# VHH binders against Bifunctional adenosine 5'-phosphosulfate phosphorylase/adenylylsulfatase HINT4 (HINT4): the designs that were tried, part 3

Target 1, 146 residues: Bifunctional adenosine 5'-phosphosulfate phosphorylase/adenylylsulfatase HINT4 (HINT4), of Arabidopsis thaliana (Mouse-ear cress) (q84vv6)
Amino acid sequence: MAGVNQACIFCEIVRNPTTTRLLHTDEKVIAFQDIKPAAQRHYLVIPKEHIPTVNDLQRRDEDYSLVRHMLSVGQQLLQKDAPQSIHRFGFHQPPFNSVDHLHLHCFALPYVPRWKAIKYKSLGPLGGFIEAETLLEKIRPLLSKV

## First folded at step 3 (VHH; framework vhh_sonelokimab_d1)

Design K36 (from S04a with S52T T106L)
Fold by ESMFold2-Fast, scan of step 3:
Order: sequence, then structure tokens, then C-alpha cells
Structure K36 (fold): chain B 146 residues (1-146), chain A 124 residues (1-124)
Amino acid sequence: as target 1 above (146 residues)
Amino acid sequence: DVQLVESGGGLVQPGGSLRLSCAASGLTFSSYTVGWFRQAPGKEREFIGAITRSGGSTYYAVSEKGRFTISRDNSKNTLYLQMNSLRPEDTAVYYCAADEGYDYGLWETDYDYWGQGTLVTVSS
């Protein structure tokens, strides 16, 4: 039997979407509110496909397209729900990803309480939080495709 | 009706080892990030480290210097802290805690459920 102790909580949400209120669903992704919002709005956009971390993404059209689509969904949701706020989008890089399923954090700032900002700070090449636009540049498909 | 119960504390000599356990009832650890904190007499409560849900990733406070290891057995709903090369400065009440959040818990305020603590005394 499959390892029950290795169940992915976000894969469970994908399989049983009634367990949470979905803000968005399509063929590739779903979006929902973080269970402990760290900002005025804190949404997560996840792929239906189980991709563990940002390190599992390659410079491929399919991976680039997926992340662009995740960002687009997050941007559309926050533009609808918090158009007046400053928005921030990004991913925790290992070892800071608590759930081993790729998820885009979408924030309508400010952080609440304000010190939550520390959890979402970039540590440069040492890791930490990576902004979605920065990740897209890192996985941009190579110029010389056949 | 959630309870976390720590055990395994006691008196140990400097350089010795102890393994602490935390058993949960009323919640399942596989659905939580779970971790350890300690509080020495007259000191602030400090973070030791935590282990994430079913993914099994661990992270530690830099102050531990690789002497402490956190593990869990989800089938037994139990969290462990292996403590090696113990020093008098490690004397404290040790607490286990559970965080339902999807992010790494780093602060006392990130954790939702707490045990009553188990005393570890390191002395000759």
C-alpha cells in the first residue's frame, strides 16, 4: 500500500477540493487562502501536478509556462480582491518550504503582523524567498531551441 | 481536546545524552509542523528546531551546533528530540509544539498547541 505517512496536504486539497474554499480552479492550478494569512490577503496558487519545490523546475517551455500561469492567476485574484494594495508574489526555496508541493505565495501588503516580513525575505544566493519574476528569469527557456 | 505530553527529561551529566519524546492526542502530527522549544530559569523561551509535515524536512536554530536532532514517527503520533554532548547551559524545561500553518514556524507565536514541558538538568 502507498505510504500514508507521506501524504501531501496540497495533493489532498486537489483530490478533495471541498476541504477548502477555492478562489480559482482550472486545468493546471487551484488557488486558495493560506490557512494562516501573513498579510491583509495571503493566497496560495498551486499546480494540480505534484512538483515538490522550485529546484524541480527546469529551463523548459512547460515549466516556464506553468509558473507564468500561476503568477497570472495570483495577479488576477489580488487585482480583483485588493486593487489598492501593493502585491508581492514568490516562493520559499528549500529548506524553507514547509509543504513539499510547489506553491506561489500571493500577498496584498502590508504583512500582518508586520514582523511576518522576516519569513518572506530573500537571502540572495543562500536561498530564502524568491520573487516569482526572479524565478521566471532563472527558468527562462534557452534561446537556441530547435 | 488536544494534548501534547513530553517525557524523557531528567538529570544527566555533562557530555551525556538524552532522548525526549512528545506524544499527541486529539491531533495527528502528520498534519502539522512540530517542533521543540526550551526555557531556562530566568531566561526567554527559545526555538530549538522543527520538522515539517509528511515531507520530513527539518530546520534548526544556529545555536544548537549540530548536537540536537529532531525526528518523528507519524504512525505512533510521536515527536523526538535527540540531545547529545549536553552542557550545563542546556538545563531547561523542554516543550514540544504543533503549528498548523503551511510555512515554517520560527517563533513561539507561530505555534498553536503546546505541551506542559519536561525538565532537563545537566550537572555533575
Scores: ipSAE 0.436, ipTM 0.689, lowest interface PAE 2.2, mean pLDDT 86

Design K37 (from S04a with R53W)
Fold by ESMFold2-Fast, scan of step 3:
Structure K37 (fold): chain B 146 residues (1-146), chain A 124 residues (1-124)
Amino acid sequence: as target 1 above (146 residues)
Amino acid sequence: DVQLVESGGGLVQPGGSLRLSCAASGLTFSSYTVGWFRQAPGKEREFIGAISWSGGSTYYAVSEKGRFTISRDNSKNTLYLQMNSLRPEDTAVYYCAADEGYDYGTWETDYDYWGQGTLVTVSS
């Protein structure tokens, strides 16, 4: 069953955002600034439902719609807050995530300091960081073509 | 304020074992990625391994060859490094470190808080 997990810091923020200022909240997701920003703007968009990692997403309409919605929220926030910057959106694939709750990284580039680019490098088929559009292609429902 | 204090270092013979501890004050380890590093004389600091925020995921440097195990006890706010089959080349100052970031692409860099280190000498 989908829900919140009390042992998870992001489930705690969903349940009771204590000192975390929310940039966005709706029925499905919340958004807030990363605690250790890697760029001038570094936002996280997370589902209220506890989904541990990108590997827990399947090629189904519900999962595809959720990730699309997360991306849309991140795009709207960065277009508002950093319209002149190049934006990048993606997820760390296991084992490179430190919090086991799905979270979309939203960057207004460049990375600050510049060496932080290495943390968000895609390793292609070997894993690492996966761009949101790439993940959407991977979980696109086979029969719906949405 | 934040303090990390390592303990358990000392002199051991080759083939011996040691368990290092790291005690935290001013932070709670369950809310951090925490790990171990070492630095031998005249060499660069080397990553050993780390355990994630949720306490579920561990990552080790390939060079450790299964001799080192990292664990934490969140109820005691303490991080451990179990070292087995020690060799003279394991002689180093061992540091614990904590990263407050929610995600870690490399595991091996960008830690925010560091202990002062504990010396491990492996010699007959």
Scores: ipSAE 0.238, ipTM 0.603, lowest interface PAE 3.9, mean pLDDT 84

